VH-VL binders against q0atu2. Designs and how they scored, part 37

Target 1, 119 residues: q0atu2
Amino acid sequence: MLDKKARIRTSREYRNVFEKGKRLSGRFLIIYYVENALDNNRFGFITNKKIGMAVIRNRIKRQLRAIVREYQGQVKNKHDIVLVARAGIGKSSFEGMEKDYIAIMKKAGLFARNANKID

## First folded at step 16 (VH-VL)

Design b68
Fold by OpenDDE, second read of step 17:
Structure b68 (fold): chain C 119 residues (1-119), chain A 119 residues (1-119), chain B 110 residues (1-110)
Amino acid sequence: as target 1 above (119 residues)
Amino acid sequence: EVQLVESGGGLVQPGGSLRLSCAASGFTLSSYGMNWVRQAPGKGLEWVSIIYEGGWTDYASWAKGRFTISRDNSKNTLYLQMNSLRAEDTAVYYCARGSEYEPYYFDLWGQGTLVTVSS
Amino acid sequence: AYDMTQSPSTLSASVGDRVTITCQASQSIDSYLAWYQQKPGKAPKLLIHKASSLESGVPSRFKGSGSGTEFTLTISSLQPDDFATYYCQQYDNYGYPELTFGGGTKVEIK
């Protein structure tokens, strides 16, 4: 799991990202991102009932956390980023999710220039 | 003053190429998703392409392979390279800025530049 | 790509009239719909985003409503400055970018 310091945990923190952040959407994910005043990035994850049963939602959340953790060191600093899973994500492979995440992050310009990205 | 100014339109023969420019002022172009939208004479609006803040590009299905969107951050200018032009490509081409929060709807438009493809 | 169908294609009205324009999406786009106004020889102007959010400076007589597949733009009392062509645009095709516009509705003087 992500370090507690790297996680968005409060409703207020989520609200701030939604109200002040930018929105980009992929096939399986929507991200909201905004600069923060910290020295580290924080990530939040949202899965809703449209994705499926609780077991599925939890699986998706674990997979997204794994993806974020893998690329965490390559993300530009000082950002709060919320990942919202889209309804169709349950039909996606892990690789599909990863590809979608990378694409969205590239669109947002949130990867460092030296990031080892999947093309 | 915030504005977009297109240029580069003109008469071109079928099979020819043309590069359009869109100069932005009053804001940093690379901080927004920038789009090209065209309008054939007496017809509706048709989305062509987008370049996201991160530099990622997307195209309408019909535009892929013939059109290329790019930008020069040092010049704060957006470009559209058009190749293998056809009569049906005749249109006013607008550059359009994506909104502050998401690049998918357009809150600022240029005056447009007319491209006429004819023998 | 999602198909966007506007109706009517042309609408004749008088100053003071209540005008209603509809936009139908081939699939649900939630509330990711924008409305634009375009006058002859001019670029489009954004009126509404997210189906019902009015852009700054747009008169309150313009109202957007709807969600899913059915959307409506209403002008409560048509003014001389409102005679123009209006377009809806969906922006839910995220990750598969095919941003599509409706065919347009020309509002002309009766």
Scores: ipSAE 0.839, ipTM 0.935, lowest interface PAE 0.5, mean pLDDT 94

Design b78
Fold by OpenDDE, look of step 18:
Structure b78 (fold): chain C 119 residues (1-119), chain A 119 residues (1-119), chain B 110 residues (1-110)
Amino acid sequence: as target 1 above (119 residues)
Amino acid sequence: EVQLVESGGGLVQPGGSLRLSCAASGFTLSSYGMNWVRQAPGKGLEWVSIIYEGGYTDYASWAKGRFTISRDNSKNTLYLQMNSLRAEDTAVYYCARGSEYEPYYFDLWGQGTLVTVSS
Amino acid sequence: AYDMTQSPSTLSASVGDRVTITCQASQSIDSYLAWYQQKPGKAPKLLIHYASSLESGVPSRFKGSGSGTEFTLTISSLQPDDFATYYCQQYDNYGYPELTFGGGTKVEIK
């Protein structure tokens, strides 16, 4: 699981990202991202009821955390990033989610310059 | 003052090539998603291509293979390379800046440059 | 690409009139819709984004509404400066961006 330090935890922190951050939409994910004043990145995850039942939402959240954890070392520092699951994500594979995440992050330019990116 | 200024339009024969330029001032081009949108004479608007903050590019399905979007950060200039031009490519080509928060709707437009493809 | 159907193509109105323009998406685009105003020989101007968010400097007589597949731009009291062509644009971006505009609505003087 993501380090507590790497998590967006408060409603105020989430609101800040939504109000001041940039938005990019992928096939399965929407990301909101904004620079922070910290030395680390923080990630938030939103899976609302349109995704499906609680068990599905929890599964999706676990999968997204796993993806973020896998690539967090390759993401530029000093960013708050919120991942919002889109309605169709429940039908996607883990690999599909991962691919979508990578694509969005590339579009946002959030990977570090020398990151070992996967296409 | 922020502005976009297109150039490079003109008359070209079918099958010819043309490169359009869009010079940005008052802001850093690479910090935004930049788009090309065209408008045939007396017709509506048609999205052509986007280059994201991260440098990733996307195209309208009809534009793929013939059009290439790029930018020169040192010159703060956006480009559109157009190859194998057709009569139906005749249009005013606009450079359009994606908003600060969303690259897919456009809050700043150039004056446009006219491209006429005719034998 | 998502098809955006705009109606009417042309409407004639007088100063002071209430004007309504509709935009229909071929599938749900949530609220990811923008409205533009374009005058002859000029570039489009952004009026509204996210279906109902008014851009800075745009008069309050402009109102965007709707979600899903049905959207509306309303001018509560048409002013001389409002005679122009209006376009809706979707930016839902389900995977690969396929940004599409409506066909436009020309608002002309009656």
Scores: ipSAE 0.772, ipTM 0.925, lowest interface PAE 0.6, mean pLDDT 94

Design b81
Fold by OpenDDE, look of step 18:
Structure b81 (fold): chain C 119 residues (1-119), chain A 119 residues (1-119), chain B 110 residues (1-110)
Amino acid sequence: as target 1 above (119 residues)
Amino acid sequence: EVQLVESGGGLVQPGGSLRLSCAASGFTLSSYGMNWVRQAPGKGLEWVSIIYEGGYTDYASWAKGRFTISRDNSKNTLYLQMNSLRAEDTAVYYCARGSEYEPYYFDLWGQGTLVTVSS
Amino acid sequence: AYDMTQSPSTLSASVGDRVTITCQASQSIDSYLAWYQQKPGKAPKLLIHKASNLESGVPSRFKGSGSGTEFTLTISSLQPDDFATYYCQQYDNYGYPELTFGGGTKVEIK
């Protein structure tokens, strides 16, 4: 599980990201990202009902958290990043989600230099 | 004042190559998704390519393999390398800045540069 | 790539008229649609993004609406400065951007 300090937790924090952040769209994910005033990154996760039943949404969240955690140390600091799951993500493999995440993060330029990034 | 200025257009024979430039001023080009959009004489707009903030690039399906988008951050300039040019590539080529929030719609355009492919 | 179909291709109207331009997407693009205005010999100008958000400096007589596959641009009272060609543009495409424009609608004086 992501560290508590690495989580976007409040509605206000989410709104800030959506209103002031940049948006990039992937195959399975949309990310909103904005610089924060902290020394660490915070991540949020949105899974709408269009993804599927609660069991599916929870599974997707767990998988996305796992992906984010895996690459957390390679992401530039001082960012709030919200991952929004797209409708087709429920049919995607974990590897597919991971690949999509990496692609989007590369597009955003959010990986630190010399990060061991895989495609 | 922010602006984009295209250059490099001209007359070229079929099969030839041409490199277009787009000089940005008033803002840092690498902080935005930058796009090339073309318009054949008397026709509509057609998206060509994008280079994201992170340096990642995408192309229209028809442009892949013949067109290459790049940028020089030190010169704050966007480029479009066009190879194996065809008559149907004749168009005004616009440099277009993706918005601050999303690179996929364009809030700033250059004046365009005309590329004419003819024998 | 998503196909964007604009209608009509040409529209003749008079100053003061209510003008409506439609844009249809071959697949749902949610609200990820932009509208541009282009005058002869000039670059396009962004009018609206996210289907209904008016850009700064754009007159309030311009209104964008719609979601999914059907979108409209409405000019409530056409002004002399509004005679131009208008384009819609989708920017969803499931994250594999092949951004596509509609064919354009030329609004000309009647």
Scores: ipSAE 0.803, ipTM 0.931, lowest interface PAE 0.6, mean pLDDT 94

Design b95
Fold by OpenDDE, second read of step 17:
Structure b95 (fold): chain C 119 residues (1-119), chain A 119 residues (1-119), chain B 110 residues (1-110)
Amino acid sequence: as target 1 above (119 residues)
Amino acid sequence: EVQLVESGGGLVQPGGSLRLSCAASGFTLSSYGMNWVRQAPGKGLEWVSIIYEGGYTDYASWAKGRFTISRDNSKNTLYLQMNSLRAEDTAVYYCARGSEYEPYYFDLWGQGTLVTVSS
Amino acid sequence: AYDMTQSPSTLSASVGDRVTITCQASQSIDSYLAWYQQKPGKAPKLLIHKASSLESGVPSRFKGSGSGTEFTLTISSLQPDDFATYYCQQGDNYGYPELTFGGGTKVEIK
């Protein structure tokens, strides 16, 4: 699990990211990101009913959290980042999601210069 | 004043190469997604390529392998290297800035530079 | 890649007319659509993004609407300055990097 301090949890926090953040789109994910006033990053996750049943949405959310955790140490600090799952993500493999996440994060320039495992 | 100024267009023979430049002023080019869009004489707009804030690049399917987008942050300049040029590449080439929050909407355009490919 | 189809290709109208231009996407792009205005010899100008958000300085007579695959640009009362070519553009980069434009609609004087 992501540390509580690394999670976006309130509606106000989400709203701020959507209103003030930049949007980048991938095949399976849309990411909104904005600088925060903290020393750490916070992540949020959105899965809507277009993805599928609750069981599917929960699975996707769990997989996205795992991906975020895997690369968390390589992301530049002081960012709020919201991942929005797109409708087609339910048919994607874990590796496909991971690849999409990495691509979007590269687009954003959010990986540290010395980041590994981001080919 | 915020503006983009393209240069480097001209007459080139089929099979030739040409590099276009786009000088930005009034803003930091690397803080935005930057695009090239072309328009053949009397035709519509056609997206060519994007370089994201993070330096990641994407291309139209037809442009891959022949066109290369890049930027020089020290010069605040965007480039488009065009190789193996064809008659159908004849067009006005625009550089276009992605909007502040989304790189996929182009809120600032240069005046364009004409590239003519002819024997 | 998404195919964007505009209709009509050409539209003749008079000052004061209500003008409607349509844009159809081959797949759903949610609300990720922009409208541009281009005059001869000039670069395009962004009018609307995210289907209905009006850019700063654009007259209120311009209105964008729609979602999914069907979108419309409406000029409530055509002004002399509005005669131009208009383009829609999908801003849904779905991982296959194509930011495609519609074919354009030329609004000319009747």
Scores: ipSAE 0.866, ipTM 0.943, lowest interface PAE 0.5, mean pLDDT 94

Design cc1
Fold by OpenDDE, fold request of step 18:
Structure cc1 (fold): chain C 119 residues (1-119), chain A 119 residues (1-119), chain B 106 residues (1-106)
Amino acid sequence: as target 1 above (119 residues)
Amino acid sequence: QVQLVQSGAEVKKPGSSVKVSCKASGYTFTSNYMHWVRQAPGQGLEWIGWINPETGYTRYNQKFKDKATITADESTNTAYMELSSLRSEDTAVYYCARTDEWYGYMDVWGQGTLVTVSS
Amino acid sequence: DIQMTQSPSTLSASVGDRVTITCSASSSIGYMHWYQQKPGKAPKLLIYDTSYLESGVPARFSGSGSGTEFTLTISSLQPDDFATYYCQQYDSYPLTFGQGTKVEVK
């Protein structure tokens, strides 16, 4: 589980990332990201019913949180980042999601220069 | 039943302004962004902009930034689009459309409002 | 801006025909949405996220593609399918549509 301070919690916070952030598309994920005024990063997760039933959506969110937690220490500071799960993500493996996350984050330039677990 | 109902057809003279309304029902008005799309006679679809009905925050296509003003009234579940300094080229059917902002597809459309500009 | 060009602009076909519409984007995009519009009616969502059918859409419709090339296919055209189809991207602002493909009776 992500630390409480590392989580986007309110609708206002989510929509701020959408409205003011940048967007990048991956195979299974879309990320929205924007700089914040904090000393830490915050992560949010978006799913909808088109992904599947609640059990599936909850599984996806759990998996994405695990991935984010694993690489959290290697992400540049002072960012709000929202991960949006695409419709096809339910058919992907955990490793596939992880690979997609890493690829998108690299493309966004959000990993720190000294990151060493992203190969 | 989710639906968007727009105001009726308008006939305007050049230089005048028109305000089209879009009333939402069947869902929480502030839970979705509202788009406006233009379709000139015999032409394709052009995105004008969207509004966050919860806060009034808007984003415009640069092509229409000086032409269209999008607003929303939460108390009446109604979105508005005002067109100013009307010209013959503004003759078109104007649609409001609901979206999930994170995914970008428009799943519910108003019936459209024809605005005719003629001398 | 991301320009999207559909081909063909007009397509004449008969009931039972296999129909393919292409949408080419000027830049690589993550996914494509498709809409169907009939004369005098508002567009309706047909396919979202490149290949997923909106609720109520017949299985004869399908979508595919990646990068800059996307396609909408109707495996066996039905009378109800004569309409204009539009592709749409949401990868960057402004949001843009293809110019449309009119599928008409041969």
Scores: ipSAE 0.910, ipTM 0.949, lowest interface PAE 0.5, mean pLDDT 96
Fold by ESMFold2, look of step 17:
Structure cc1 (fold): chain C 119 residues (1-119), chain A 119 residues (1-119), chain B 106 residues (1-106)
Amino acid sequence: as target 1 above (119 residues)
Amino acid sequence: QVQLVQSGAEVKKPGSSVKVSCKASGYTFTSNYMHWVRQAPGQGLEWIGWINPETGYTRYNQKFKDKATITADESTNTAYMELSSLRSEDTAVYYCARTDEWYGYMDVWGQGTLVTVSS
Amino acid sequence: DIQMTQSPSTLSASVGDRVTITCSASSSIGYMHWYQQKPGKAPKLLIYDTSYLESGVPARFSGSGSGTEFTLTISSLQPDDFATYYCQQYDSYPLTFGQGTKVEVK
């Protein structure tokens, strides 16, 4: 799972990413991202009731955390990144979410050149 | 249940100012950003800006940066917009609207406040 | 600024007609929101995230599109649907709306 240091925890931390950061939309996700002053990355996850019932929203968050965990070593350091689930995400497969995440992160320039490339 | 109730219509002279209020009820005031949108007579919608009611942080459409000042008072669940140096071109209906900042749809609107600027 | 151009600006239609409103963005955007506004009333959220209906919106409304071209369709126009419709982008600042499409009787 994500370490506590790698989590955005408070409303103010989340809203800093929204207020100061950039936004990119993919097919199932929107990402917001901003450089931070830490030595590490932090990740946050947003769903709302339009996504579905709580069971659905919790399942989506778990899947997104798993995707982030798998690729976190490829992410350029010193960024706060919030993944926002779009309304259509419930119809996506895990592989579909993963592909979308890779594409968005590549478009945002958030993968490090020294880390492995995304295939 | 969820409501935004705005202050009443105003008639102002050129060069004066006006402060429009928007009182929120039926939800946690700080859980959503508040937007202001104007509509000149017979015209479309134009975004003015938003406020984070938790912190008072704002973002403005550059067009309105020197015209509008958006504030919020958490103790009264009320957002405000002040318009300065009023001109006849500022005659419009002004709406407040609630949004989830991550998604950007305005799901609850105030009834609108007509501001008329005439000599 | 991302400019949103709606077409047509005014549309005359009869009850039962299929109505299509387009919204063209000056650059690619990820999704679109749509609002309905009746005379003397505030706008009302109709469609969010391109194609998802807000609660209480009749199934005759639908939305679609991607990139720079988005549509709102009313499959069989009803008397309650005569109104002005606005698209809205949230991709970049300033937030912008289309200029509106007024759907009129006849």
Scores: ipSAE 0.862, ipTM 0.926, lowest interface PAE 0.5, mean pLDDT 92
Fold by ESMFold2, fold request of step 18:
Structure cc1 (fold): chain C 119 residues (1-119), chain A 119 residues (1-119), chain B 106 residues (1-106)
Amino acid sequence: as target 1 above (119 residues)
Amino acid sequence: QVQLVQSGAEVKKPGSSVKVSCKASGYTFTSNYMHWVRQAPGQGLEWIGWINPETGYTRYNQKFKDKATITADESTNTAYMELSSLRSEDTAVYYCARTDEWYGYMDVWGQGTLVTVSS
Amino acid sequence: DIQMTQSPSTLSASVGDRVTITCSASSSIGYMHWYQQKPGKAPKLLIYDTSYLESGVPARFSGSGSGTEFTLTISSLQPDDFATYYCQQYDSYPLTFGQGTKVEVK
C-alpha cells in the first residue's frame, strides 16, 4: 500500500490538482498532475459509477495502487498526481493498465533520469 | 430527481447587464462543477466557463473573460452568470450544465435562458 | 484552441437509414462526448468517453474513433432521432464543441 504521506486525501487536495495542473489521456487512464510544495509525491485515484459496481471499482483502485507503488521510486519528486480510470478500464488486464501508466508518465516527463530502466 | 432550473427570459438594452440564475436540486451542489454554455440564434454551442461551487474558483474561455462573471451561492444551491456591457451580439440562449470535473461530460443541463439585447 | 469540425453539417435521411456523423479534431484528443439537441430544448448527453452510452440511450446509437477522427452512428434511424448532434472535447481549454450536424427528414 502507499505510505500515508504519498496519498492525496481531501477533496480540496484533489481539486487543486484538477484546477492548477496539467492532464494527459492514455488508453485506460487519464492523469492530472501539478507540482506541490512538499519533498515527496502524492497520488490520488478517481473512479465513478459509470465504470461499474463497487466491487469492480475497488478492484481497479487496488490494481492502480499496486502499479503506482511499483514505480513510485522512479517518479520525479514534488508532484501531486491523480489517476482517473476511464470507462473502458474494467476490461483491461493488470499488465495493460501498467503499460498505459508507464507510457503516460513518460509522456508527462514525470519519470526521473534513466526512466528506460523501469521494469 | 436531479434538476437545474434557470431564471426566465430577459430583454435588455445595449450597455446594461443581466444576471442569469441556475438553481440545482436533487444532488449535493458542491459535488460537481457548473458550466455555462451559450447558443446564439441558429448557431452551435460555445463554452463560457466553469465554477467550483465549493470555493468559487473559476475558469473562463478567454473570449468571455471580460464579458461574463460566474458565481455560486452554496446556501441556495444556485449558480449565476452575469453578462456586462450587453451588445446585440450577446443575444443567445444561455445554459448551465453540471459536470464531473475529471471526465468533462455535461450530464445535466438547465432549460436555457434567452437573453435578448435590443435597442 | 482545438477546432472540432463535424461532417456533414446537414444530413437528410429516412426512417430505417444508417446514419454516420463524423467529428474531426484539429489535434489529437483522447476521447469525445456527444450530445443530442431537439428544437427548443437543451442538449442531452448521448455518448461519453467516445463509445459509452448514457443511461436511457437506445442501443441503435454507437460511437467510435481515436486521435483526430470520431464517429457517431445510428444503425436504424427512428422518428425520435431527428435532431442536431454535437461532439465535445475536454482535452484542452477552451472546451469546444463541433458546429453541429442536423439530421432531418428526407
Scores: ipSAE 0.855, ipTM 0.928, lowest interface PAE 0.6, mean pLDDT 92
Fold by OpenDDE, look of step 17:
Structure cc1 (fold): chain C 119 residues (1-119), chain A 119 residues (1-119), chain B 106 residues (1-106)
Amino acid sequence: as target 1 above (119 residues)
Amino acid sequence: QVQLVQSGAEVKKPGSSVKVSCKASGYTFTSNYMHWVRQAPGQGLEWIGWINPETGYTRYNQKFKDKATITADESTNTAYMELSSLRSEDTAVYYCARTDEWYGYMDVWGQGTLVTVSS
Amino acid sequence: DIQMTQSPSTLSASVGDRVTITCSASSSIGYMHWYQQKPGKAPKLLIYDTSYLESGVPARFSGSGSGTEFTLTISSLQPDDFATYYCQQYDSYPLTFGQGTKVEVK
């Protein structure tokens, strides 16, 4: 799992990203991102009941955390990033989520220039 | 039951101000952002702005930045919108609407408040 | 600003008809939301995230689209469906709505 310091934890922290950050939409995800004053990135995850039952939402969060963790070292530092799972994500495979995440992050310019990631 | 109840219709003179209220019930007031949307007679919907009731942080449509002031009172679960320097063009039905800020659809609306500006 | 253009502005149809409303965005957006509004009433959320029906919305309603072109379809128009429909984007500020499509009785 993501380290404690790598997680957005409070409602205020989440909403700060929403209010002050930039937004990009993907196929299954929306990301909000803003620079922080830390020496590390923090990630947050948003799901709602429209995605599905609690077990589905938890699965989605688990999968998104796994994806974020895998590519964490390749993300430009000093950012708070919130991943918002949209309604259609429940129909997506893990690979589909990963592909979407990568695409959005690339579009946002949040990956390092020479990041080694799947296309 | 989730419900938004707005204050009654207003008739105002040009140059005056009006403050419309929107009282929320059936959910945690601070858990959602509150939008304000206007609709001139026979016209479409126009977004004015939103407020984070938890912090009071607001975002406005630039068109209304000098026209509307949005506030919230957590103790009474009530959002407010004040319109200043009223003109005939401000005649409209004004709606408050709840949203999950991350998803951007407005799932619960107030009944609307007609503000009529006439000499 | 992202301009939302609905087509048509007015649509005359009969009960049982298939009705299609289009919404064109001036730039690519991720998702479209749709609302239904009846005279003297507040808008009602109909479809969210392009193609998902809000709770209580009949299955005859559907939504689709991507990029800049989105559609709302009523497979078989019912008397309760005569209303004005609005599309809405949340991709960029300011939030914007289409100008509306009034579905009226032929």
Scores: ipSAE 0.874, ipTM 0.945, lowest interface PAE 0.6, mean pLDDT 95
Fold by ESMFold2, fold request of step 18:
Structure cc1 (fold): chain C 119 residues (1-119), chain A 119 residues (1-119), chain B 106 residues (1-106)
Amino acid sequence: as target 1 above (119 residues)
Amino acid sequence: QVQLVQSGAEVKKPGSSVKVSCKASGYTFTSNYMHWVRQAPGQGLEWIGWINPETGYTRYNQKFKDKATITADESTNTAYMELSSLRSEDTAVYYCARTDEWYGYMDVWGQGTLVTVSS
Amino acid sequence: DIQMTQSPSTLSASVGDRVTITCSASSSIGYMHWYQQKPGKAPKLLIYDTSYLESGVPARFSGSGSGTEFTLTISSLQPDDFATYYCQQYDSYPLTFGQGTKVEVK
């Protein structure tokens, strides 16, 4: 689980990332990201009903949180980052989601330059 | 049912202004952004802009930044678009459409409002 | 701006025909949305995220593509399918639509 301070919590906080941030699309994910004024990163997760029933959406969010937790030490600080699940994500494996996340985060320049763990 | 109902057709003289309304029902008005799209006679669709109905924050297509003003009134569940300094080239059908901001498909459209500008 | 070019602009077809409409983007796009519009009516969402059918859309419709090339296919055209079709991107501002493809009775 992500620490309370590392979570985007309110509609206003989420929408700030949408309105002020940049967007990149991957195979299963879209990320939105923007610099924040904090000393830490915050993460948010978006699914909608078109992805599936609540059981499926909850599983997807749990998997994405696990991926974010695994790589959070390599993420450049002071960013708000929202992961948006695409319609096809329910057919992905955990490994597929993980590879997609790594690729998108590298493309966004959000991994620290000295982080070699994710080559 | 989710529904967007627009104000009726308008006939205007060059140089005047018009304000088109779009009343939402069947969902929480602030849960979705509202877009405006125009369609000139015999032509395709052109995006004008969107509004966050919770805050009034807007984004415009640069082509329309000096032509259109988008507002929303949460207390009446109504979005508005005002067109200023009307010219004959502004003759078009104007649609409102709601979207989930994270995904960007317009799943509900108003019926359209014909604005005719004649000398 | 990402320019969206549909082809053909108009096509004449008969009931039962397989119809394919293409949408080419001026730069790479992650996904595409498609709309159907009948004369005098508002557009209606048909396909979202490239290949997923909106609720109530018949299975004869399908979408595919990636990068700069996307297609909408109607496997066996029905009378209800004579309409104009638009693609739409959401990758960058301004949001843009293709110019439309009108599917007419042959």
Scores: ipSAE 0.855, ipTM 0.929, lowest interface PAE 0.6, mean pLDDT 93

Design cc1
Fold by OpenDDE, fold request of step 18:
Structure cc1 (fold): chain C 119 residues (1-119), chain A 119 residues (1-119), chain B 106 residues (1-106)
Amino acid sequence: as target 1 above (119 residues)
Amino acid sequence: QVQLVQSGAEVKKPGSSVKVSCKASGYTFTSNYMHWVRQAPGQGLEWIGWINPETGYTRYNQKFKDKATITADESTNTAYMELSSLRSEDTAVYYCARTDEWYGYMDVWGQGTLVTVSS
Amino acid sequence: DIQMTQSPSTLSASVGDRVTITCSASSSIGYMHWYQQKPGKAPKLLIYDTSYLESGVPARFSGSGSGTEFTLTISSLQPDDFATYYCQQYDSYPLTFGQGTKVEVK
């Protein structure tokens, strides 16, 4: 699991990212991101009931957390990043989610220049 | 059972101001952002702005930044929109609409409030 | 600002017809929402995230598209479907709507 310090935990923190951050849309994900005043990145995850039942939403969040963990060390520091799961993500494979995440993060310029990323 | 009930129609003189209310029920008021949308007679929909009812943080369409002031009262589950320096072109039906801020669709609308500005 | 242009502005059709409404965005957006509005009533959410039906919306409605081109389709127009339809983007501020497409009886 993500370290507690690497998690956006409060509603206020989430909404700060929404209100102050930039937004980019992918195929399955929307990314909101904003610089923070910390020495680390924090990640948040948003799902809603339109994605599916709680079991599905929890699965999606688990998968997204796994993806984020895998690439966490390659993300430019000092960012709060919220991943919003779009409708239909439940029909996507893990690999599809990963590809979408990478694509969006690249588009956002959030990966380090020398990052070893999956093409 | 989610519902937004707006205040009644208003008839105002040019130069005056009007404050429209939108009372929410059937859900936790602070769990969603509230939009205000304008529709002039025979025209389309124009976004005015939204408010975070939890904190009062607002974002406006630049077009309405000097026209509309959006506020919220958590204690009464009511959002407000005040229009100042009313002109004839401000004549319109004004809607409040609930949204999931992360996704941006407005899933519940008030019934609308007609504001008529005439000499 | 992202301009939303719907086509056509007015559409005359008969019950049973296949109806297609297009919404073009001046810039690429992630997804489109669609609303239905009847005279004297507030807009009603119809389709969210480009292609997903809001609860209670008949299956004859569908949405598709990506980038700058999006469509709302009614496979077989019913009497209850005569209304004005609006597309809406949430990709950039300010939020913007299409100018509307009025579907009227032929």
Scores: ipSAE 0.913, ipTM 0.949, lowest interface PAE 0.5, mean pLDDT 95

